# Designs tried in a protein design chat: VHH binders against Galectin-12 (LGALS12). Part 12

Target 1, 336 residues: Galectin-12 (LGALS12), of Homo sapiens (Human) (q96dt0)
Amino acid sequence: MSQPSGGRAPGTRIYSWSCPTVMSPGEKLDPIPDSFILQPPVFHPVVPYVTTIFGGLHAGKMVMLQGVVPLDAHRFQVDFQCGCSLCPRPDIAFHFNPRFHTTKPHVICNTLHGGRWQREARWPHLALRRGSSFLILFLFGNEEVKVSVNGQHFLHFRYRLPLSHVDTLGIFGDILVEAVGFLNINPFVEGSREYPAGHPFLLMSPRLEVPCSHALPQGLSPGQVIIVRGLVLQEPKHFTVSLRDQAAHAPVTLRASFADRTLAWISRWGQKKLISAPFLFYPQRFFEVLLLFQEGGLKLALNGQGLGATSMNQQALEQLRELRISGSVQLYCVHS
Short names: E, the ipSAE of ESMFold2; O, the ipSAE of OpenDDE; V2, 0.75 times the mean of E and O plus 0.25 times the DockQ between their complexes.

## First folded at step 4 (VHH)

Design a11 (from m09 with S33Y R50E T53D G56S; framework vhh_7mjh_2; at its last look DockQ between E and O 0.26; V2 from the best seeds 0.00; counts 0 for: pae E 14.1 > 2, unsure alone 62.0 < 65)
Fold by ESMFold2, look of step 6:
Structure a11 (fold): chain B 336 residues (1-336), chain A 125 residues (1-125)
Amino acid sequence: as target 1 above (336 residues)
Amino acid sequence: EVQLVESGGGLVQPGGSLRLSCAASGFTFSEYYMSWVRQAPGKGLEWIGEIYDSGSTSYNPSLKSLVTISRDNSKNTLYLQMNSLRAEDTATYYCARDSVTEYYGSGTYEWFDPWGQGTTVTVSS
């Protein structure tokens, strides 16, 4: 039995705060019952940051972390936890711990089970750099999590605890967080081993002011996916996602109308075709629209769920030159 | 019962060398990272470096020219080789079982469990 005598030990433990909730004090903290509702992104959270992952983790879920490594960073960690209790300490299914204060920067991955760290997985080549922005994507598969940094595969980690027990995200250490995203995989891409590149959320970007115009210089080809992520405004009337050709005709428009809670395809001549699906747009809620271009038309997914399609020939797809979004939304991401 | 016992300290002249040892018992030494830390009289703690269970090392950049950390897992012993010592290297030197993946909370780092008694190195003309 030996501990340092005299002087202050470097390992003195301090517990600073109770486990934070993702909701305001006094709010009901019940799980959200509708599986179609996405957990909204968090912008500029203060580190240490701990939040519930709505619905927990499952295969096909992705977590996106966007931020900056400080110039003087020593290390930080991202913990995917089973609960948020401070005492006793929660199990950590996946601990992701980049270390910069060394001649050989590296990452440690591990699991904490029953208060005890397990065998470390060490990755001797750190893709993150002090002073640089980053985008990290955690892709949760059936047996392992894959991690990409700035669009490039970085590492993988096989689960040692059931993924279904993970319901909490913790971020600690020397990191500046710009955004945390909670995403689902693209429902139109089945069985792929390749994980998608993450696309950053932009807060208050001039490029994303509504009405937003996004150029399509070479048109669209089968297999391409348009991504629109945003927030419905406080008192919404309607919004549209329009695809336009060089003549400014809009051969296809997706329109959400809040007065009658309908979602519809609008033809170039103004004809309306209703989409038979639950209306999932609500004031002040996050949404994701995916449009997949295929031979014969467009497929739509809302919040990770495929909803419907509309017909369009391949030549018309190749003649599209502009994506335009207008109406009662604020945009975080537009990608083509 | 986990025990860490440092030895090999003493008086050394400037420019001299010392090898410090840390005898470990009561745990599976080969499965843990180990660290060296020092505390000069009247100063705060200064991390020297660590050695992973794999044998790989990481050092405080300001001390890397001075020190080499090694381990002998068959003898449950951690070593710190120090060269070209100066008066400013006078300190109590501690070995510690590094908390290999510890929780960061409120800027407080739980790096070590357990911690040795220390061995004193005095560098004096």
Scores: ipSAE 0.000, ipTM 0.191, lowest interface PAE 14.1, mean pLDDT 79
Fold by ESMFold2-Fast, scan of step 4:
Structure a11 (fold): chain B 336 residues (1-336), chain A 125 residues (1-125)
Amino acid sequence: as target 1 above (336 residues)
Amino acid sequence: EVQLVESGGGLVQPGGSLRLSCAASGFTFSEYYMSWVRQAPGKGLEWIGEIYDSGSTSYNPSLKSLVTISRDNSKNTLYLQMNSLRAEDTATYYCARDSVTEYYGSGTYEWFDPWGQGTTVTVSS
């Protein structure tokens, strides 16, 4: 039923959302500019919230949901859908539904296929609490999604519908959403590696100090990945990620300059080498920096885009003891 | 066209029991989660509980000891059994088809669309 001028009445349905614009693949159109491929994070959306997942879901993609469970919450849901239609209802490959207003709080997971709910899966020991902030990570693998809550593995769900058909995210119910991010776990061409269930993605502290010092007691080895996730502040000036040795020399630093909208590698002696890539840091937006260490250098990915590599001396890698992050950012996660 | 028709309400003495029914049509009943909600005169909607397609149930903790939800998929019918009725249970009772994509609500109640007028339960002498 439709309702003129809106307003919720008991037993009357009202819709306050709209379906996001769907982009067509480039093989039927002129090449799509790189800026249209980058999906910006969403801050403080109004629930119910429905949005397009640009490029759809594939193995290696991560969805990050940060928010607060209201004190009076009964339940909420996060749906990974095949479209945003209401009539007919879209297929839902993964339905994630925490329930608080029950004798034992729990999560229901399920799939909706052809208008039919399948066998429900129930998970106890819900790590989400009324009145508390949370960070939920949805890690999409080849055969299953893995869900972590506040840095701890919580559940996994084997796909019953092809992941490649999912192009829409829906968030409904009693939840205050602070941010939604779309990130690649491993965007490197050679690395389709998935982190095992239970691997921590958050440090125990939910918000890290800036400047942040992260110890590397055994240095860095080829194959090691550094992950930095955070939020750019409102009036940013600069942002740096530096690798330091025992003498506090910084043989390599990644520097973002917001005034110039440039990204550069800085050597121990202050020599700058500009990175020829789009500037993918935006005021008040989430970011993810991945550094993959390999023999003779490191590879950089930013917000799911591989930006290239730089050379590093292997002896210098062994002598590194500190990862230091500073500048106009709030940090949520540093992992090595 | 989806249609839900509630029945079984009436006048009941305090401490009595009552069973409400909801007849569903216009959709494949066995495939949907179903809920009961109620509205006392002059008050907002209160969620009572739901039953999954699997037959498992989930209840409002404040009402769990007083109610039982069941379904008969062969008859396309949903039931609400209420025991030890109190004056506070006086309300109009509605059944609703749960819908993830049609959800809109916060607080004590999730979205529903009334396909019927509900059934009124009055607990009084």
Scores: ipSAE 0.000, ipTM 0.214, lowest interface PAE 13.1, mean pLDDT 72
Fold by OpenDDE, look of step 6:
Structure a11 (fold): chain B 336 residues (1-336), chain A 125 residues (1-125)
Amino acid sequence: as target 1 above (336 residues)
Amino acid sequence: EVQLVESGGGLVQPGGSLRLSCAASGFTFSEYYMSWVRQAPGKGLEWIGEIYDSGSTSYNPSLKSLVTISRDNSKNTLYLQMNSLRAEDTATYYCARDSVTEYYGSGTYEWFDPWGQGTTVTVSS
């Protein structure tokens, strides 16, 4: 009578990704304001996955989840938690729970407070499919979180607990996670009720090999935003984002110099205009560069913070044909 | 204490109908998804269906034509109507409150809490 070997539930290895900020002990890094710090994306984490959200959640924070729903998936959950305690169970400010084992796939949202679940909220017509990839964006507002699935608005959930108490992300259940990203809302779209389209992170894509070139066959139009996301390498030398015209001239270049820790606009003629901002491009730091094209010039945002604009003739903007990125960075996203 | 108590099980002939009840106590019944699950002798658990407070229902596709789930929130009672019963429907039927866990394993039902003690249905000529 062979005793069925009780399959030990694989121990929840809580992979605490300690951000290897191997700051060499001696380099007095200039204190970067917390508002300029972006948490780097995590790629292919093992589920269950629990991680600290740097700086916690606040209005304007975005969490991006890229993944695949397994073919045999029953359900998974994304929890925005108040801590990572195992006992007692932390409060969950926002529980997002897609369910696939039902006749009609749907999402349940809820809050866990004091060890008790509150009233469930249900959203039908889930666009997630078993066997398919997805991009989910969580946009945290002042009063509610908005969720988009594959670029389409899906639900909103009003906070039942203070958002400021949330500092942990948990992912559990039947999900293959490709990437988790932590971003800020685009500062150029202030007051817009619309959340931005999610642009997925790419890991080791040939299209993102540095130096990289992206064609701009129609030039740049007002309102267009260029997005560059990446990681500074361990031994950085320089980082450059250059816009080039049809004649291969670079009428505008953004240059980060690591040696002198300066950020500057560089004109076609090599004139440098220093950008007055904290230097953010330290080794192994994640960054986002946003360039907004407007009438009369380019606006710059770094890590979700607006840093002013450089003047550029509209005609020059229309003549742009290439985005070129070079230097000591690993790119995760380029959108133009 | 949160409690679920199933009733209405028994012996029924093939082709017959049966209505099961589940009495809930110790929690706000209307705020939770409620499910029916069954286990046939020697087989694993099988999810039958669920219902929310609005009356919205979802069923196992294999059983959808045979079962109807309803609830009366004023009585804190969940119901399972079964029609055209077959021998294969012989099982212990459980009422379960939907819950959440940090882990959802394939083929497991750990996301339910609590379960009732079950009521047995036997379909036999």
Scores: ipSAE 0.024, ipTM 0.503, lowest interface PAE 3.5, mean pLDDT 86
ESMFold2 (binder alone), look of step 6: mean pLDDT 76; pTM 0.759

Design a12 (from m09 with S30D E31D S33E R50S T53Y G56S; framework vhh_7mjh_2)
Fold by ESMFold2-Fast, scan of step 4:
Structure a12 (fold): chain B 336 residues (1-336), chain A 125 residues (1-125)
Amino acid sequence: as target 1 above (336 residues)
Amino acid sequence: EVQLVESGGGLVQPGGSLRLSCAASGFTFDDYEMSWVRQAPGKGLEWIGSIYYSGSTSYNPSLKSLVTISRDNSKNTLYLQMNSLRAEDTATYYCARDSVTEYYGSGTYEWFDPWGQGTTVTVSS
């Protein structure tokens, strides 16, 4: 019988302890401010990919993108957005758009404000090549973002919208993404490019036990969002996200069946309602499930795609006490 | 400085054909992908198709059988050939420099910058 273990990682909002092996007895840490929390890295996401930036963008924050440009790539884009709204489209504070299909490969940078693109900034030399691996670093400063490719400074872009409004990262187009990392600076080393010894550039993704139970002590209220992030295992069979009440009834369950490539809502009595949408779970690929709770129902988004809404009793929402995740996945993050 | 000027619009009978032109100036035309977009009265923008500097084309699947996009880099001119015109093709037609396609939710979203003043096509008998 294996004894379950838990842990606390610096920069995570939630942690669990079943056997404290690292912290000294009686050692208690103060709550970590949102702006200090390091987000777990994402491995092998499926493009298009949209994710929340924990704590939003701040001066000194870095985002790392590792991947490969396909041999037949025309273009891809990386967008730092103000939300993930489906309609209207969100404002985009920084749009980074490499183009390979032109006579002179180049990068376009721009801002989308109020549904209107601003003046393009064009960078005439492209440090990215079709068929080649890359490591792109976005360093967000006080007045501008600086972009480096493969360890070399590449370009800079002065903000036209407040950086503090950016909370979302979107990746679209002809790109294979291997990893997305979220890095902090040392807040006690003013203007330094150095990270302190022993402090990792990237936190290793916390791995939650599966099945995972996440408490909802006050239930759910309209406007609240649940975020589930993880990796699909190599030979997946099924994956479920269940919302349970105080009596352990599951009034709503989201079920993915890999054999059938189907996604369905399951009622407390086992009735299935198929979701007519692309099956965006792939073996050994990252997934992100967003559940947005609103009056009279809930809305599902998977890997940045809104897949529809289902009706849910308002009283049932308020009576929920547990989010349970099970099946053929490795979990990195559960947030409510 | 950058200018796109559409021309060739007008009144056409159903089943007829029309060729629109877009004259580009103020930039190196052959460095850019070019697009055609239309807007019917009281409706949103609808992407028609795009053409790369090489002449390779990409079309809206709903319109592919009805339109052909071409370009003449020596004349800095973009063309849209339309055949078998219907009343529902009545719209203002815009040429645009470059385009970006992105997937958001269950839909596909496009943006264009800059675009021209437009030329109006009216299909009626």
Scores: ipSAE 0.000, ipTM 0.283, lowest interface PAE 11.9, mean pLDDT 73

Design a13 (from m09 with G107V E110K; framework vhh_7mjh_2)
Fold by ESMFold2-Fast, scan of step 4:
Structure a13 (fold): chain B 336 residues (1-336), chain A 125 residues (1-125)
Amino acid sequence: as target 1 above (336 residues)
Amino acid sequence: EVQLVESGGGLVQPGGSLRLSCAASGFTFSEYSMSWVRQAPGKGLEWIGRIYTSGGTSYNPSLKSLVTISRDNSKNTLYLQMNSLRAEDTATYYCARDSVTEYYGSVTYKWFDPWGQGTTVTVSS
């Protein structure tokens, strides 16, 4: 993979303190029907972000990226990869790389095969602008991907590697991502015309109340994953994810303390066990917490990074009835 | 079998620069992404940054302007260059092997492998 953008940044972090702007509810974007969605959308991921494409890419699939180009952006990239293995390095079937800091902004497309970049395809007119929101659609055809930006055709790229080997999406560099969608819609298919053809589709980002209570009617089973996505507030103090039983006892709580930059497991009786792992929460940055329920306990991952585990009785996991999230965060997604 | 040995720590004056090294053995170094992590006395772990097998890097936004991570696959060595050191940079610095990416639905997880024993950096006048 090519390096994320950035170079040397000045010591001033003014832009980093600004809240990412969510697309206005008043914009002319149609809601996407649930039947068009191939897998759950990703809302407000932390960049760099790598995710699996369920079933891989096939002709007729569409990937939708909603976001904002930061005012100080130099470049970003969207990579459609053949795996995300750290050993060996993954091939990249389609590398989409807008560059803004040059006198004439442009986009580079390429393929990484066997650890070697191939010949660059350069597109001189860039429809993306610093400081502006965008909607990018990647439409995967039989011989090429077609890219549109804000409802306008932008470029096309003929595949140099089999599309069927692509199963991973990576997003890197200077970009604020609002939503990533994986859709079975195709503008050239009759069924896609049930909505006005000129309107771009919108993945609606929910805003959940905090504290948030999410029901677990049948408790938790081994192999189950809890996903929590949101935004850390400007002056955060604490953030908790608590699992509660029928009696409202909290046998396990994950607590983030921003003053100490520590993560801890809190027991039913308030005993703290520090997690020996990096603190990957940052003010005004998006986050993703994953809790995996395996092997009589919980595994924690934050922003795609596995951080640790805690042991817990499997009987206690089956007796859980509520996931409760509270503290210095804005929530966009809670899934169990 | 797998061993990571950090070195290059010591006493540094505020505003100074320091380069840390991490010597890897017992595995094929070129096939793994590597990270730097630090822990200040009495505080939790803070992730500094990662370098991919490709040489690409990703940094903690709070530290991006102060640090540079590099690697030399021919020497099985990872480096951390630190500039403009402050008293709050006093910490034990660890290197770690990022060895696993797992697929769980729409998400990939990366797990930190064995860490070294660490090298201590003290920033004081």
Scores: ipSAE 0.000, ipTM 0.281, lowest interface PAE 15.0, mean pLDDT 75

Design a14 (from m09 with V100L T101D S106D G107T E110Q; framework vhh_7mjh_2)
Fold by ESMFold2-Fast, scan of step 4:
Structure a14 (fold): chain B 336 residues (1-336), chain A 125 residues (1-125)
Amino acid sequence: as target 1 above (336 residues)
Amino acid sequence: EVQLVESGGGLVQPGGSLRLSCAASGFTFSEYSMSWVRQAPGKGLEWIGRIYTSGGTSYNPSLKSLVTISRDNSKNTLYLQMNSLRAEDTATYYCARDSLDEYYGDTTYQWFDPWGQGTTVTVSS
């Protein structure tokens, strides 16, 4: 018969539309602690793919899309939606639509509001290529989203609908998706801001070799963040981020062991302290390591989630001279 | 060659009704969603509404449901029925082909490609 909620305002209804989460067979993820509100990455989703964004979309959130453009691709789209209704179609706050089949390949960005497409924002070049792998980052700021492709700024789009109404990600069309990740631009604080120094995935060097040495001419200061982004190789063994002084001693080292699936802090004397946190490094997948320096220590964030901390045991931050990165990774950017 | 030809415009008295037609050729009409748009003298383009390949419709809320869009796939023809016309409805009316509806999530990213020469409606006493 009729539902007993006929007198309720629409926003007070307990019934809500939700889309099922599609999971790849055989997918295995490390356990995530109950205290974390981290959305797990999705590997090899079948397209079309529609999923819920845990907690909705907010300024300071970042979405990562890793994949391949098929050789015969005509077009694909990534939609940041207000719900997942199939009929009628949901509002789309940000529609990102690369087109390869046109006379000049380009990207269309737009908003769908009340079943009506608004004015197109057209980008006359295409950073994506048929037959090639890509890494796309959607960086959600206060007034606009910024999009990076393969470590370089690509485009930006000013919001026409409230970002807070977005709770759904849709991927459609001619695309092979390898991974979808949900990150925070600043995992150490809520309400992240746009980074003041350079673009988040701007390549600072056209050839970042591993092992990589990054100079710290003035050392480090409290409040400073080191950013390391890259890709884990196919058969990884270990990954190491080391801070070194003038004598090449390493007062603090972060080590990831892929055989053991463990993270550890290693002291100057080689003593190892395991980090009680999920192992969020995966073969052939994107990673982001952030190190936040404070008086007396540093904090670690991995793939948008704050985890682990270590004491510097009265080490003077100003005496550090080198950041060294080594192991089974390819580097996109290193910032200090 | 894609071609759209609008017709049925003219002088109408306030409060009157008018039916516009759009004859399509050079493509498979039944495979495309179609839209109507208008441009009043000295103003920008205003979207009126669309009809999906399924026959479902969507309208600009600011037009207060004064319009009805329909299609006849056997005649490759799109229609716009307008009732209770006002002086502010004076405009050149255009039909436009939307993007191909190959699946529901991949629709309508181009309102104005291609569109016809237009037909002028003048509402005046």
Scores: ipSAE 0.000, ipTM 0.138, lowest interface PAE 12.4, mean pLDDT 74

Design a15 (from m09 with D98E S99D E110S; framework vhh_7mjh_2)
Fold by ESMFold2-Fast, scan of step 4:
Structure a15 (fold): chain B 336 residues (1-336), chain A 125 residues (1-125)
Amino acid sequence: as target 1 above (336 residues)
Amino acid sequence: EVQLVESGGGLVQPGGSLRLSCAASGFTFSEYSMSWVRQAPGKGLEWIGRIYTSGGTSYNPSLKSLVTISRDNSKNTLYLQMNSLRAEDTATYYCAREDVTEYYGSGTYSWFDPWGQGTTVTVSS
């Protein structure tokens, strides 16, 4: 009980952590064409942020990160992981870790395999600066990942674990994230000697009307994920994500109450079951709600963090016909 | 490979002193906080203390008067000085590098990695 089951390391230690709540100051940038975006982008996620990479990583996939390095930043990391387990820790195929607290800022890259870190790769010339905006592109090739910063090639890292085992992205530490994008074609020229004065691109989606009704013509199947991305309004009261059946009954509703800072599952008859989890919705911050559907129920993740689950039988999932979103939010993306 | 190798353990009489060493390789030692942890026979892990990159230290309050942690960055070595040893200090002692990946805001835990193989200290007359 004093250490993770099946781990190689002999023990663990428990620490308490807190997450910054500030919204990133952004500049207006040129939009990226929608055809380059296969997985819906994430805007202003709360760090730490952990999310699924749709279809996992493969050669030709790209991940784009826009953000700002805080003036007092010590370090941050971007981890491409094999799963999202907290105990035991997931294998990390590519750990990208800029460090600013040293006299000569640098980046460390590494792999975590079977609970053990491998030999560090150190890159002494850091293209990132405290207080500055950045655009990082991770281009995954057959044998290595290439990292570009502000349109310029920065480093490369040869895989030590199969790329095909990576299905999760984690972002941690002292970073303000403006956008995360998942792309199939590199929109940037690599190897140019010119350095952009600022970020050339902004990930964006068209706004949806609220309340929003999204059809589920065939209901929901085990393994299916519903994604809701949006912005919390300045003076929020509540918002709901409701699943409705053919008879317009709502067998399950997720409700966020801003006055109480609570999340709850609400049944068809109005019975409330509180979710024991952090309230990761903030005024004027972007959010991502994921609902993973499975036999016997559904699981909730908010801003990349798994929070809770509730029971639903297979028959109830197949009878769902509408996803309805209402309340103190503006919507950018609803996907089923 | 990132590697930690503890040494210096052995048999010590009650009231004695002992200095343990931990040799680090495969990473830039000076850029990491390092910790000592121990495990007595048949018991759980107990954190002893940490030394930061600045050289500052933080100790388990129950052990602060008995131990001193230091480091020599030129030798890539971490030390644990123990004084006034008691039978209760019989344990396997491990050094650990502070985890470079942390779930900030997840709220409940972090762990040290990598861990060394350990060095055994037996306090007996």
Scores: ipSAE 0.000, ipTM 0.322, lowest interface PAE 12.7, mean pLDDT 74

Design a16 (from m09 with D98G Y103I W111Y P114Y; framework vhh_7mjh_2)
Fold by ESMFold2-Fast, scan of step 4:
Structure a16 (fold): chain B 336 residues (1-336), chain A 125 residues (1-125)
Amino acid sequence: as target 1 above (336 residues)
Amino acid sequence: EVQLVESGGGLVQPGGSLRLSCAASGFTFSEYSMSWVRQAPGKGLEWIGRIYTSGGTSYNPSLKSLVTISRDNSKNTLYLQMNSLRAEDTATYYCARGSVTEIYGSGTYEYFDYWGQGTTVTVSS
C-alpha cells in the first residue's frame, strides 16, 4: 500500500515523551476559522526564521506562535522589526526575549532604535519552561502589545516606535517552532481558560497537487509577492518554481538540487546561474519561498532570509501567465 | 556552503550499540555548538543532546543514560554513541548546528541554523 500524504496533521507534538505533564489527554480544541487568518500559516520553520508580515502591523492584528522550548535552551527571541537588513541592523519595535540560562529565569522586552538598545523592561518570572510546548499570542493594540502564554495574560509592552513601521517577524535562538499564525481576531477569551500547549490550533492549509500550476492572469506587478509554502519530502532530489509566459517559455526558474545542495536561477535555455547562499531546504522540514517583484527585478527569500536578486525586464514580468511548482515537495499553499 | 552529512545508521540488534557520525563542511566547525535530534516513525521530533564549543554537553534527561555526544575538531566530525538500544530507539537521527551569531544588537548567542538530511537507525531482531 502507498502511504496517504495529505491528511497528516502538522500537530504531532514534538518532544511529547519528554514532558508528560504539559497536556491533559483527551482535550480537543476547535480549529481557527479561515476568516480569522490574515495570511497563510507557517508550519515547522527552521530557526532562525524571518518573514514578512503582510500589510505590516496595525492595531487589531495578532501573531500566534506555537512551539517547544528545547531542554538545553539558554534563550530565544521574537523580534517585530522595521525591515530585514542585517547591515545596518533594522530597528526592532518589540523585542521579546525569554532567558532560561540565568539564576532567575525571566523575560526581557526592549526596542532597538538606530542600532542602540533602549531601557529594558524585565518580567521576573517565566511563563515558559524548558522541555515544554507553548502557545504565545501577541495582541497588537493602539498603545501597547499584550502577550499571552497558553491562554493566560503574561505581559504588556508600550510601543516606543510606530507600530506602522513594523513589517517583519524574526524568530531566533533556542526554540523549536511548530506554527506561526497571523490573525485578525483573538481565537479565545484571554484569562478565562488556559489553552493546552503543544496541540496545533491553527488550521492547516489543504494539500495542493504536485506538480502545481497557478494562474497569473495579469502577470506580475511591482510590489507583488509570490508565496510558496510546503514540506520537503523524505528523499528529495530536486524542486523547481518556474514562471512561464503566454508562449509557454520559462524565462525564470528557481531550482533547488538536493544532491549538491545548491540553489540556481535557470534561464529559458537551461543556463544555470548559482545563487551564493545557504541551502535552507531539509528533508521533512517546512519551507517558505518568497519571490518579490520590485522595479527592475525579482528578489528571493527562503524561510524569511533574503538570499538574492535577479534583474528582470518589467515587460517580461508583466507577460507571465503561470507559476509552476514541481519536484520533491508537499505543498500547503501557493499565493500570488 | 554549509553542509552536515550524517552516517552510521543501519540495522542493530536489541541491546546493541551504534555510533553515528556527522561530517561538517563549509564553516569553522570548532566555533559552533552541535546537537543531535531524532524522529521515530509516526512520532514527533525528540531532542537528544548538545555539545558546546567548550566540549561541555547537555542531554535530554530521558536519554542521558543511553547516549554520549562527542566531537573531533581536527576531523570536523560530531559523534553520537548509543548503547543498550531498544525497538523504541528506531528513528531517523539528525545532526544540527548551533551558531554563535549576532542578534540584532543584543550580542551573540548559540542557536540552530542548519540541519543534516538524517540517517536511519532500525533496532530489530
Scores: ipSAE 0.000, ipTM 0.106, lowest interface PAE 16.6, mean pLDDT 75

